VH-VL binders against Mitochondrial intermembrane space cysteine motif-containing protein MIX23 (MIX23). Designs and how they scored, part 34

Target 1, 196 residues: Mitochondrial intermembrane space cysteine motif-containing protein MIX23 (MIX23), of Saccharomyces cerevisiae (p38162)
Amino acid sequence: MVDNRRTFTAPQSLLETNLTFPNDEPSLTTITVTRERCVDPSLIDSFLRFLRHGSDDIIRQKLNNYRKGSINGKNKCKEFLKQELYPNWQIRNNIISFCEKEAAEMKNETDQQCGNNKKTTAEPLIDARIDPYAARERAEKQEAQYKDWTKVTEWVANNRKIEQILTSTTEGILRQNCEQNNDYLKEFTQFCKDNS
Key: E = the ipSAE of ESMFold2; O = the ipSAE of OpenDDE; V2 = 0.75 times the mean of E and O plus 0.25 times the DockQ between their complexes.

## First folded at step 16 (VH-VL; framework fv_oberotatug)

Design x4 (from w2 with heavy chain G105S; at its last look DockQ between E and O 0.61; V2 from the best seeds 0.00; counts 0 for: pae E 8.2 > 2)
Fold by OpenDDE, look of step 16:
Structure x4 (fold): chain C 196 residues (1-196), chain A 121 residues (1-121), chain B 107 residues (1-107)
Amino acid sequence: as target 1 above (196 residues)
Amino acid sequence: EVQLVESGGGLVKPGGSLRLSCAASGFTFSDAWMSWVRQAPGKGLEWVGRIYSSTDGGTTYYAAPVQGRFTISRDDSKNTLYLQMNSLKTEDTAVYYCTTARWSSFYFDYWGQGTLVTVSS
Amino acid sequence: DVQMTQSPSSLSASVGDRVTITCRASQGISRYLSWYQQRPGKAPNLLIYYASDLQSGVPSRFSGSGSGTDFTLTISTLQPEDFATYYCQQYDKYPWTFGQGTKVEIK
């Protein structure tokens, strides 16, 4: 198994805020994501919650401050998007994407082991008649692997939904407070491409 | 096999200090979040504090009753977790367990056998 | 702090019995709950994490269920080695807190 891991750090702008966060993980500003942490997403969830605490109200407040405090409010809005909002979204999406990729790999590995795909590793088939215990153990292991895959897949799906809701809501706020005719989601997509 | 072995427990007077050690083996210590959990005689379990893995920044968090008095640290080169206990109180009397978690660091996969700390005049 | 209340505090059972222990959180903790077994004079052992995931090496007669505020540990068929004290633990919010424990005694 390839020890695939990736480290993510919260945006500096979030860390500099005087925001009170729930007691989920107050000191967690950087995490290393692994397959194991995707399977048990407790830590990742904590980190995502932290990143998501930039509530719509906070975003509104920040945008209002930029609009009122600067002759070039539009420019400040753009800066906010590029320096704070989009990086935050990108990190969250990247984490979710990491787990998504791991899920895909997990499935492939499990399918191969179960003989559903081209076997890359020749594990001898345990004849249940010869060693029923070993056969059972193998079956249980495979079942567990599929279970883990299912868990990660569901986790990814759920978090994608959450992100969609959050970004959609925020886009509405941006249209109201920045440029109403801007396609912020498209802009974000481009942002991700430029910073990948 | 994962092993956690606590040491350093003993009798201490109120206001005294004690340093507990936990020797870890059988896993990559530097990647593991570590915690201390204590259990007063005949009582339940109480979380004391945790330290992040080195890869995750090594930050610490403490339960309120020990905040400011206890310090958790780690030496990855020695695969050892420490609990420095200062200003000890009678209420700190307990078996202290060293614990580790898997990648998800919020529950305790493995426990040491514990070391007894008795704070008494 | 999140208060964890276990029920019952103690129970008497016989080998072969189905045993159910409940843990209630004072607020929603999602699935961030673990269960531990502690035999007399021994350190606790993890049984269940994430409310229902069975720790490796733990017998399948142990199972966990629940989400939010109400959780259950079930021993389908009590074995002699299962007479112990059981604790739930939440790790949704700091400080992490344990239930007061449930002692399973021989009837």
Scores: ipSAE 0.314, ipTM 0.765, lowest interface PAE 2.4, mean pLDDT 88
Fold by ESMFold2, look of step 16:
Structure x4 (fold): chain C 196 residues (1-196), chain A 121 residues (1-121), chain B 107 residues (1-107)
Amino acid sequence: as target 1 above (196 residues)
Amino acid sequence: EVQLVESGGGLVKPGGSLRLSCAASGFTFSDAWMSWVRQAPGKGLEWVGRIYSSTDGGTTYYAAPVQGRFTISRDDSKNTLYLQMNSLKTEDTAVYYCTTARWSSFYFDYWGQGTLVTVSS
Amino acid sequence: DVQMTQSPSSLSASVGDRVTITCRASQGISRYLSWYQQRPGKAPNLLIYYASDLQSGVPSRFSGSGSGTDFTLTISTLQPEDFATYYCQQYDKYPWTFGQGTKVEIK
């Protein structure tokens, strides 16, 4: 049978670092994301926290380390972006996009299963006279199916907002500590095209 | 229908060893996270440890009181979860429950009936 | 560790009463809170996950609410089979921790 799932692995640079994480939470270096995990996102949220903490949350420390390790005094911000930051951003974006695609598919499946959801009072009355439990059961099933779609859609919207805030904050820090006139978000977009 | 059946409990002396088994059915075992939770007589619930699904790498994590003494393993071909308990202490006396996180989450959606382990001299 | 404190530790109620049990986390756990019922001599059963979502087969008289640090379990019309101990559990931050339990006695 067809099984909608995708496996994500933390960026190699994060796997090679020894960072102190809050809450002493065990880190999964690889997760498999499924529709069911989008509906209850506790695992995905833990993985996203791990990725965010190892990058944007400590970006000033990361930038300082690259400057201390520069050969011949040259700035290595470009290497940090391509080797550490952009891969991390890409993985987070791809996880969120997977759940967004699953939400769209969940809605399409539920809409097709229920057909056109235009109802009349005469139609429900006829069903209730024949089998009132069947009419109530149908309404309960439809409500439950759309509940999961709503959960995933709200999770996606929230996480896209979080990513927007983190990325905007990080771009500001990059402008202060690296090239001021560089378009980091455009570079990230190109990075994703080159590494899709 | 999800079923979890523990076995292997019994009386052991301090310092002894015991192996618990949990036979699982009614779900795709290889995709499930499995846990052990224990309850001392008259006390509350305490998480013992977890093994992630084979799909998620099969790694194990343990509560501090049992770290280094207990080992969780799984055999997906037999749909069976194991708990190897070594260096047992009287404080390990409890009913041990096999639990599953069928939805790949950190809560416990189904529980076995439990098996009693008594550690007494 | 996230400490989970339940209130009350025990209560007595009559069939038909509305019962409310609270659970407080020592730090924010979003909505990653589950509730379990344990009848005397039986294994625990999951009632609620994600703070408010009922597990399949759980009667609709059970409901949950809350987010952040304060959560409630409500039994709208207590039934004789609801005599049990109830536990909350957080699943946001490792290690996974339970409340101490609330024993509901039916007169």
Scores: ipSAE 0.021, ipTM 0.623, lowest interface PAE 8.2, mean pLDDT 83
ESMFold2 (binder alone), look of step 16: mean pLDDT 91; pTM 0.933

Design x5 (at its last look DockQ between E and O 0.02; V2 from the best seeds 0.00; counts 0 for: pae E 18.6 > 2, placed apart)
Fold by ESMFold2, look of step 16:
Structure x5 (fold): chain C 196 residues (1-196), chain A 120 residues (1-120), chain B 107 residues (1-107)
Amino acid sequence: as target 1 above (196 residues)
Amino acid sequence: EVQLVESGGGLVKPGGSLRLSCAASGFTFSDAWMSWVRQAPGKGLEWVGRIYSSTDGGTTYYAAPVQGRFTISRDDSKNTLYLQMNSLKTEDTAVYYCTTRWSGFYFDYWGQGTLVTVSS
Amino acid sequence: DVQMTQSPSSLSASVGDRVTITCRASQGISRYLSWYQQRPGKAPNLLIYYASDLQSGVPSRFSGSGSGTDFTLTISTLQPEDFATYYCQQYDKYPWTFGQGTKVEIK
């Protein structure tokens, strides 16, 4: 049977720093994402907040630290991007994509159990003939599975929007503090291909 | 049938120690998040702390009133959750419930509770 | 810490009444709120998770609503078995916290 789970670890650069977090919650250095956690995403949300705070939220501090790390810090932006920022973005994207895939699988499972088809079937007759209690239980489970799918789908949409806002804001800051004429989002896409 | 059975409650003097156990059955205990919740007589519910499954790091988190005094642990080979309570205070007098948070998506289970009385 | 404040602390109602209980969080918790029922002498039972989703086996007379900081539990037609204490609980931010409870008593 396929194990629908995936473990993510915060980038080493983030683990080696002291950071203040926006609330007093304990930080996770590693998370295992499962379907159940996509449906009840409190741990995933905490881990995403940790990653976002350690990168996009403090981007100006991070850029200053890289500039101080060289006598002429202009060429250090590329190192920061590849060592810290893009790996962080990639982990966040991969977490969201895992839950997106789980939502798609949840819908496919519901569709298979509902007997979804273009044509009418004889399934209603069989259910009424054998056990109306079992038929009602089956319908209730399908409804619950649909609700879970809806929750994960809404969570994915919300987090995709948050990531778009954060990465667009960060790109603006990078243009102000690093190369103004660079397409950072295209670079990130290439980084992800190179580091699948 | 999912079942959680707490044991180990009793009378103890302030400053004393007590260890609670929660025997679990009817589900895959090693995959479950487990929590302790307490309820002082005639009062409301108070979350005590939780422990993740071992695959999620097995880490614990505690409410402030018990931090440093209580320790949650688990033995997956015995399907048992533990609460070690040290430096007990009269304010710790409560019924202690073992609960599963993970199963709350489809089946939320609480034990029957075990009474801890801290009295001089 | 997120403080959860329930209103009212208690109420008296008759069988058949509509009952509404509110829960307010001191910080936004999205929809990560559960409602529990505790009948006298019994362990609590989960009624609602994710603000509005009924746990399996919970009668449809129970409903929940809200997001952010303001949440409600509604019992549309109170039954004899519904005389109990009801608790909200947030599970968004550690430490997880409960409301102080709302006791629903027989009038």
Scores: ipSAE 0.000, ipTM 0.442, lowest interface PAE 18.6, mean pLDDT 80
Fold by OpenDDE, look of step 16:
Structure x5 (fold): chain C 196 residues (1-196), chain A 120 residues (1-120), chain B 107 residues (1-107)
Amino acid sequence: as target 1 above (196 residues)
Amino acid sequence: EVQLVESGGGLVKPGGSLRLSCAASGFTFSDAWMSWVRQAPGKGLEWVGRIYSSTDGGTTYYAAPVQGRFTISRDDSKNTLYLQMNSLKTEDTAVYYCTTRWSGFYFDYWGQGTLVTVSS
Amino acid sequence: DVQMTQSPSSLSASVGDRVTITCRASQGISRYLSWYQQRPGKAPNLLIYYASDLQSGVPSRFSGSGSGTDFTLTISTLQPEDFATYYCQQYDKYPWTFGQGTKVEIK
C-alpha cells in the first residue's frame, strides 16, 4: 500500500494574526495528512478550524484596512485575495481533496477484496434462501469493511458543504467591499490552477 | 463440472484418529462454503459441520456429537476440504459426505462418500 | 436443536400415484427447509430448497410447500425412478438437522 501523505502549512498571514484560539485546540501550523488521519479526522478538523477562523468580520476588517491604506483600493483587494484568502481556501480544499482521493482508493481496495469489482469471476452470490447464516455473515463483514470508507466519505461531504457555505459567504463580502461584478469563485478556481 | 471426491475412510479402533479429505473441482473452491454430512449404515443423514469460505473468515460450525473431537479445515491452494476426526467412537461409523451449496446458481453438490468404520 | 419429524417413515405407492411427505420442525424455521432424495447406495440429491423452490434439473412433478413448522413434499405422479428415501433438512439454525427420512417403496 502506497503510504500517501501530504504536509500542509498554514499561510504566514494567518500566523501573524493575534487571534487567540481556544486552549483546547492545538496551535497547529503544520499538518501531515494521511489515510489514517482522514479516517480519524480529529487532527485535520482542528487544523481546518484554525484555517477557518477568519470570520466574516475578520475578513471585513482586513479588507477595510487594505482600503484605508491605499489610494488604489482595488489593487489592495487583489493582493488580499491572492496573498491571503485564496491560499487559505486552497489549502483547505487540498486537504479535503486528499481525503476524498483516499476514500476513493479505499473503496477500490475494499471492492477488490470483496470481489465486487471482479469483472470476470462473479463472486458467488450468497442467497439467503440457500444459506441465511452465510448471507448475514457476509453482509456484516462487508459492512464492516466499508465502515472506514463510509466515514471518510461522509467527512468529505460535510466539509465540502462547509467550504461551499464559507466561500459563498465570503464572496458576498468581497462583492460588497471590492468589485461588485467580479466572479471570485471563478477567480479562485483559476488561482488553484495557476498554483497547482 | 463440479466434482467432490472424498477419501481417507477406513477401519479404525475406538479412540483412534482419522483424517478425511475431499477434493473439489469444477468451481472456485476458495469461495465455497463446505460441509460434512454423515450417514450411519441403514440410518438417516446427520450434519457434521461446516466451514465458511476463506474470504469469509473460514468460520467453522459443528454438530454437538462431534464438537471438540472433529475439526474441519480447508486448503484452498489444493482445493481440498478436510475432516480431522479424533477420539473416534463406534457411533461415528458412517459414510461421510462432502457437500457444498455453491450459489453462483443454486447448486447443491455431494461427493460419493467415504466409509469410516470404528470398531474394536 | 431444531428437531425435524417426517411423516410417514415409509409408504408404499404405485407408479402414477400422488405421494405426499410431511416434515414438521420443533420450532419455526421460516422457509429454510430443503428436501433431498437418496437412492440406495447413492449420495443425496437436492430436490427443493427454501421450502418450495425447485432445484435446477429436478422434474416438475416434485413440489414443496410450507413455512414455519409444517412442510410438505409432493410428487404429483410417481415415476419408477422416484422410489427412494426422502429427507427434509432445516438450515435456519445451527446445527443443521435432517428428518429421519421417508422411504417410498413400490407397492
Scores: ipSAE 0.501, ipTM 0.834, lowest interface PAE 0.8, mean pLDDT 89
ESMFold2 (binder alone), look of step 16: mean pLDDT 91; pTM 0.922

Design x6 (at its last look DockQ between E and O 0.02; V2 from the best seeds 0.00; counts 0 for: pae E 10.0 > 2, placed apart)
Fold by OpenDDE, look of step 16:
Structure x6 (fold): chain C 196 residues (1-196), chain A 122 residues (1-122), chain B 107 residues (1-107)
Amino acid sequence: as target 1 above (196 residues)
Amino acid sequence: EVQLVESGGGLVKPGGSLRLSCAASGFTFSDAWMSWVRQAPGKGLEWVGRIYSSTDGGTTYYAAPVQGRFTISRDDSKNTLYLQMNSLKTEDTAVYYCTTAYRWSGFYFDYWGQGTLVTVSS
Amino acid sequence: DVQMTQSPSSLSASVGDRVTITCRASQGISRYLSWYQQRPGKAPNLLIYYASDLQSGVPSRFSGSGSGTDFTLTISTLQPEDFATYYCQQYDKYPWTFGQGTKVEIK
């Protein structure tokens, strides 16, 4: 099976920030996401936490700094969005999407294994009457696969919720500090399309 | 047609080693669970061991008399089953059969090779 | 280990006879029992699996019965080609074990 993996690198702008985040020493600037790491998301979680360090306060501070330092504060907002904020959001979303896709694939694989008792291929079917141990092992394997699928699915759902909260909050901040009538989420969606 | 062909048998001294091979064809070997069975001259059948498919973990089981001395392995790329026999004893003298049994499309299949003779003698 | 005891160890019979071979397990093995036929100089052939299921291609004069600890192989009408050694095998528990065999000889 083709080893499905994808490597993500934190935006340089995030790495160059003199912002000290409590307990958030970036240990990881790059992560390779695999199915296994979706199942055990400890490393991914650390990476996402790092990416999410752009707290609302930090974003506000950055926006304020841009406004004070530029005659054209509106243009600085655009730069911030395109160069820092949206890329960060995109990376996080892409990571979550990767695991989401893996979950879907896991489900399909497991369903096929469980449902296709009619092996169309010359593959031996494990029957309890033939080999009770083989049957048990297969059952256990299937159970484990479903368990893993459930874990990934729940993880994805939780992180999607987190992202929704974060982006909504940030949008509010942007409306207060940048263009109040701008649809930043729509703009972000377009950004993702343009950079996909 | 399913075929199992054992090879590697011969004369060996006590304490010696020998590796048997079983070449499989006519079925998806990588999915098959395989076994070794032996039969001493003029005696009954004795189960030696079994190996699961690689997809099912490749787990091995052995009979007590060969435990720790014999190792079953497989090379799916070569459709070959192996029996590594170490510390051979006179009691290991037997015809060794490779076997597979499985159900496919509602039918039960049981296949045996022709066997290969291993003689352990001083 | 599960010990399989066949009875008798040998028997003499004539063509046309009904032959019954028994196999007893030292503990319950449900129906995870197979019967094999072995002709001289040949590899064993499966006759019955799961105690009573007839292997494909095996003549209907062969039948198996039993569950738990007591099993029987029956040849309803012995044919010339049926003179051979028969083995039971349990595959309920590792290690798998065979009976000692029953030699069916011509009377």
Scores: ipSAE 0.019, ipTM 0.574, lowest interface PAE 5.6, mean pLDDT 86
Fold by ESMFold2, look of step 16:
Structure x6 (fold): chain C 196 residues (1-196), chain A 122 residues (1-122), chain B 107 residues (1-107)
Amino acid sequence: as target 1 above (196 residues)
Amino acid sequence: EVQLVESGGGLVKPGGSLRLSCAASGFTFSDAWMSWVRQAPGKGLEWVGRIYSSTDGGTTYYAAPVQGRFTISRDDSKNTLYLQMNSLKTEDTAVYYCTTAYRWSGFYFDYWGQGTLVTVSS
Amino acid sequence: DVQMTQSPSSLSASVGDRVTITCRASQGISRYLSWYQQRPGKAPNLLIYYASDLQSGVPSRFSGSGSGTDFTLTISTLQPEDFATYYCQQYDKYPWTFGQGTKVEIK
C-alpha cells in the first residue's frame, strides 16, 4: 500500500530557457523517482544537476535578465523568487526527501524481517551452534539487505550538504542584489507551506 | 521471464534504408527505457541511442555517428521498439542489439536480445 | 565524450587463475560504471553495475571496484565458462561509452 514512486516536473520557466547544459547531457523535463532510482541515483543526479544549473548556478544572469526586462525594479527579486527560485528549491528538496523517506522505510522493513531489536518475530532464528552454514547464509542476507539502505543514506547526506552550500551561496548573492536584511530561508519555508 | 527479440536485419546497399523491430515481453514495456547497441563484426560495443519510457516522456537521444539518420521509436500497444535506419553507410554494418534496464534508470543494460545482423555493402 | 580504456586488450589464462581487468575513464564518472561479459557467439550479459554491485545470478567469483576514473573487474578463480570478452561501460555522461574490450583466452 505504500507508494514507492513519485513524479516531478521541472518548473516551466526552466523549460523555456535557452541554456546550454554542461557535459552535453540531455535533461528530462519530468522524472519518476523510485526506490531503485535512489539506490542507483544516476538519473536523479542528472535531473538535480539540470535544476541547479538552471537556477543557483546562473543566479546572477537570472537576476540581471529580470532587471533588464522589468519596468518595475521593486518587484524584480520577489518575482524571481516566487516564479523561479523557490519552486526550483522546493522540487530539489522534495526529491531528496523522497529518497530519505525510502531509506527510512528500507531500514524499518529490514529490521522487521531480521528481528533486530524486536522481542517478538515470526521469522525463525538460526543458532550457529546448531547449523553454522544456515547462520552464515542468514548473516550474508542481512548484510545485503542493509547495503542498499547505506547507499541511499549516504546519497541523501551528500545532497543535503550540496543544497546547504548552494543555498548559502545564493543567499549571499541575493543579499548583494536584492534585500540585504531579508531572511530568504524563512521565506522559502513559508513558500513551501503555501504551496505544499 | 524478460525476452527481447530483434528482427528486420539483412543486406542493403549504401544509401538504403532498413527498419529494425524488437519485440519485448516479461515486463511493463511502457515503464522501460530502451536502447540500441551495435557491434561491428569482430569489434567492440557501441551505443547507438535510447528512448525514454512513455511515463518519462518518450524522448530520444542518439550517438553522433547516427544523428539525423536513425530514428528510435516505440509502440507500447505492441510492446515493440523500432530503429529506422536511413542513409545507411558501410560503417553501419553490425549486429544490432535491443537492450533495457527494466525499472532501473536504463543507463546500463541488464537485458539484451539475440541481435540482428545488418550488412551494408555494395 | 568520455573515453573508456581497458587493459589489457587480451590475455591468456588457465582455469583457476585470478584475472584482473582494468578500465580507465578519461574523466571522472563517480561510480557509474558497469561490466559486461560476452561469450563467443552470444549477446553480452551484465555482470556488475554501480562499479561494485553484482547483478542477480552472477557468481560471487566476480567482483568490481573503483571510483572516479580507475576501475577493476576481478575473477577470483577462473572457470571454463569465463573465457569471453569483457567490456566496461560508463553511464555518467552522454554519450554512454564502452571500453574496447578485454578478451580472456584459454592458455
Scores: ipSAE 0.006, ipTM 0.602, lowest interface PAE 10.0, mean pLDDT 82
ESMFold2 (binder alone), look of step 16: mean pLDDT 91; pTM 0.930

Design x7 (from w2 with heavy chain S104H; at its last look DockQ between E and O 0.71; V2 from the best seeds 0.00; counts 0 for: pae E 8.5 > 2)
Fold by ESMFold2, look of step 16:
Structure x7 (fold): chain C 196 residues (1-196), chain A 121 residues (1-121), chain B 107 residues (1-107)
Amino acid sequence: as target 1 above (196 residues)
Amino acid sequence: EVQLVESGGGLVKPGGSLRLSCAASGFTFSDAWMSWVRQAPGKGLEWVGRIYSSTDGGTTYYAAPVQGRFTISRDDSKNTLYLQMNSLKTEDTAVYYCTTARWHGFYFDYWGQGTLVTVSS
Amino acid sequence: DVQMTQSPSSLSASVGDRVTITCRASQGISRYLSWYQQRPGKAPNLLIYYASDLQSGVPSRFSGSGSGTDFTLTISTLQPEDFATYYCQQYDKYPWTFGQGTKVEIK
């Protein structure tokens, strides 16, 4: 029932970069995510590909560029993380979490409809013998919402897996090229608290 | 509920210019990606270009045959999409459809009835 | 550019027949494919999006399937109003491209 929406803007560092995207795909610097866009996620997938390509996919190139411009490369790793990588991770996580919340709301809405079997003094239940079209319509709406919930839930699960793979790979590269003993995920968690 | 009405089609000489309009109603126009799709007589469908919703930055992208000659614009206060066509060629002869994908932006869930553009000497 | 190839380009069928139209992409497009119907002299209308999801108001005799490069549109029991031209369109990679069309004629 609620027209929930949230707008996300690509990190400033990505907007300023001379990034080459495969197949001349147009950049999308800002996206508005809605429940409908979670159900058909083509726009969200395009935006996530853009964010991933401009960060994790080219992280070695990014780290090398920071080293060439610095007398002390360790300072440049910290700047890269806070100015480029962690903001990018945060936006991707927040987009996935928005759709996860919408999936939970779809399920809650459907469960409330299924739980209202008892006739009340304020709201009569539809009797298919009296209004067969309304009873059919109610059943069809419930099935459609269940299908949408399933699609969004599977998309969320898949993208959580993708993010886990990307962050695991990126942690390895960071340990190889920056501080080996740093807890990058804990640092990211703190970054999100400080910037939320 | 959703309606798209194209206008401005007609006969024009090669090298000429023409501006098409598409009046939209029944949805929040400012949230919609809009596209133009054309169909030469007796031929298939060809995507011409799109404009992002204003909330997504309002930028345009064009198919190669029309890049540099056609300009898509929108006026959200009038719920109107425009196609400015310059340096027209006989190959541009087609029915031009206004299309939208409400809330999704990538497939065309609503179409106007089209307006015919004929480029002939 | 992603080239979309439909097969067949034309077919003849009778009312009540099962009709299958295929669409092949020159590179993978995941499930980002739509199907349109165009009756003579009319604008196209959307039948299916996301390869298999039926647009509201479209009869259930229409169905779609496929992922990656190979997609199908099926009409389970052809009706008189289904004699039209059908187009697939990919929406994964710019520029968005259509198949050349499949004309379904009455036999």
Scores: ipSAE 0.015, ipTM 0.630, lowest interface PAE 8.5, mean pLDDT 83
Fold by OpenDDE, look of step 16:
Structure x7 (fold): chain C 196 residues (1-196), chain A 121 residues (1-121), chain B 107 residues (1-107)
Amino acid sequence: as target 1 above (196 residues)
Amino acid sequence: EVQLVESGGGLVKPGGSLRLSCAASGFTFSDAWMSWVRQAPGKGLEWVGRIYSSTDGGTTYYAAPVQGRFTISRDDSKNTLYLQMNSLKTEDTAVYYCTTARWHGFYFDYWGQGTLVTVSS
Amino acid sequence: DVQMTQSPSSLSASVGDRVTITCRASQGISRYLSWYQQRPGKAPNLLIYYASDLQSGVPSRFSGSGSGTDFTLTISTLQPEDFATYYCQQYDKYPWTFGQGTKVEIK
């Protein structure tokens, strides 16, 4: 199997904060995401929690500081978005997307193994009458693979929901403290395209 | 097959030092988070510390009782985990287990058989 | 630190019995809990991770349940090889901590 992995590093701006991250090791600033880590997302969850600690209150505070400290508060807001907020969002989304892609691949692989897809190199079907133990083992393995796929899929769905809530909430804050008529989500989408 | 083999245990006086080694095989060592867990005679399990995989930065974290005295390190070229123990106390007497966490890094999939460290005057 | 309290500390059971061991965390740890079995004179073996996921190779008579603060390890039908000490471990928060153990003895 192709060793598909991707390394993610937290934005420098987050690392420079004096934020206390409860119960998580602050030194986890870089992780390599793999299929295995998508299946057991404990480490990824830890990293995402770390990235998500830029709470709405912290964002408000930072935006307020920019507004009060500069005649060009709007420009500072833009800098904050491009240098801190959007990169953070992008990393989180990229991690989730990685696992989403892995889930799709997992499903395809499992479907092929189960004979649900046209496979040119399918493993021979084990006749349960000939070797019931081997047949059972195969069935169990397939079941386990589907289970893992389901887990990753659910994890992705849940985290997409979380990200949607977080970005929506933050957008509200941005509209209150920056430009009211700006489509920040659209801007973020463009940001991601430009930095892909 | 995953194998972890601890070595280096023995008798040491209080205030002394000891270095434990764990030889790992059967998996990509450089990708694995490693931990030490100890067990005093007739007592329960106690987490000592962990080291990240090399791919994740190789950072270490220690339990409070051993903080500043123990050092965990790894040599990926030798597939070996180390525990340098300094300023040993009687309370450090235990079987020390080398443990492997796969990609998840948090719970211990595989354990060595352990090596006994006895700190006694 | 998160304190893990197991109950009971010891129990006597017979082969074929249903055995239940509980582990309570002093604070919420989500599902980041594992269970280990340690036979006398042996190293621990992982049984359950993420509160309810069965480790590969572990018999299906073992099961885990729970989330938050209360967790349970169940042996549906106790076997002779199951007489051992069992430990829970949380890995949600540093430092990682173990329960004090539950010794399952033969009646």
Scores: ipSAE 0.657, ipTM 0.860, lowest interface PAE 1.4, mean pLDDT 90
ESMFold2 (binder alone), look of step 16: mean pLDDT 91; pTM 0.932

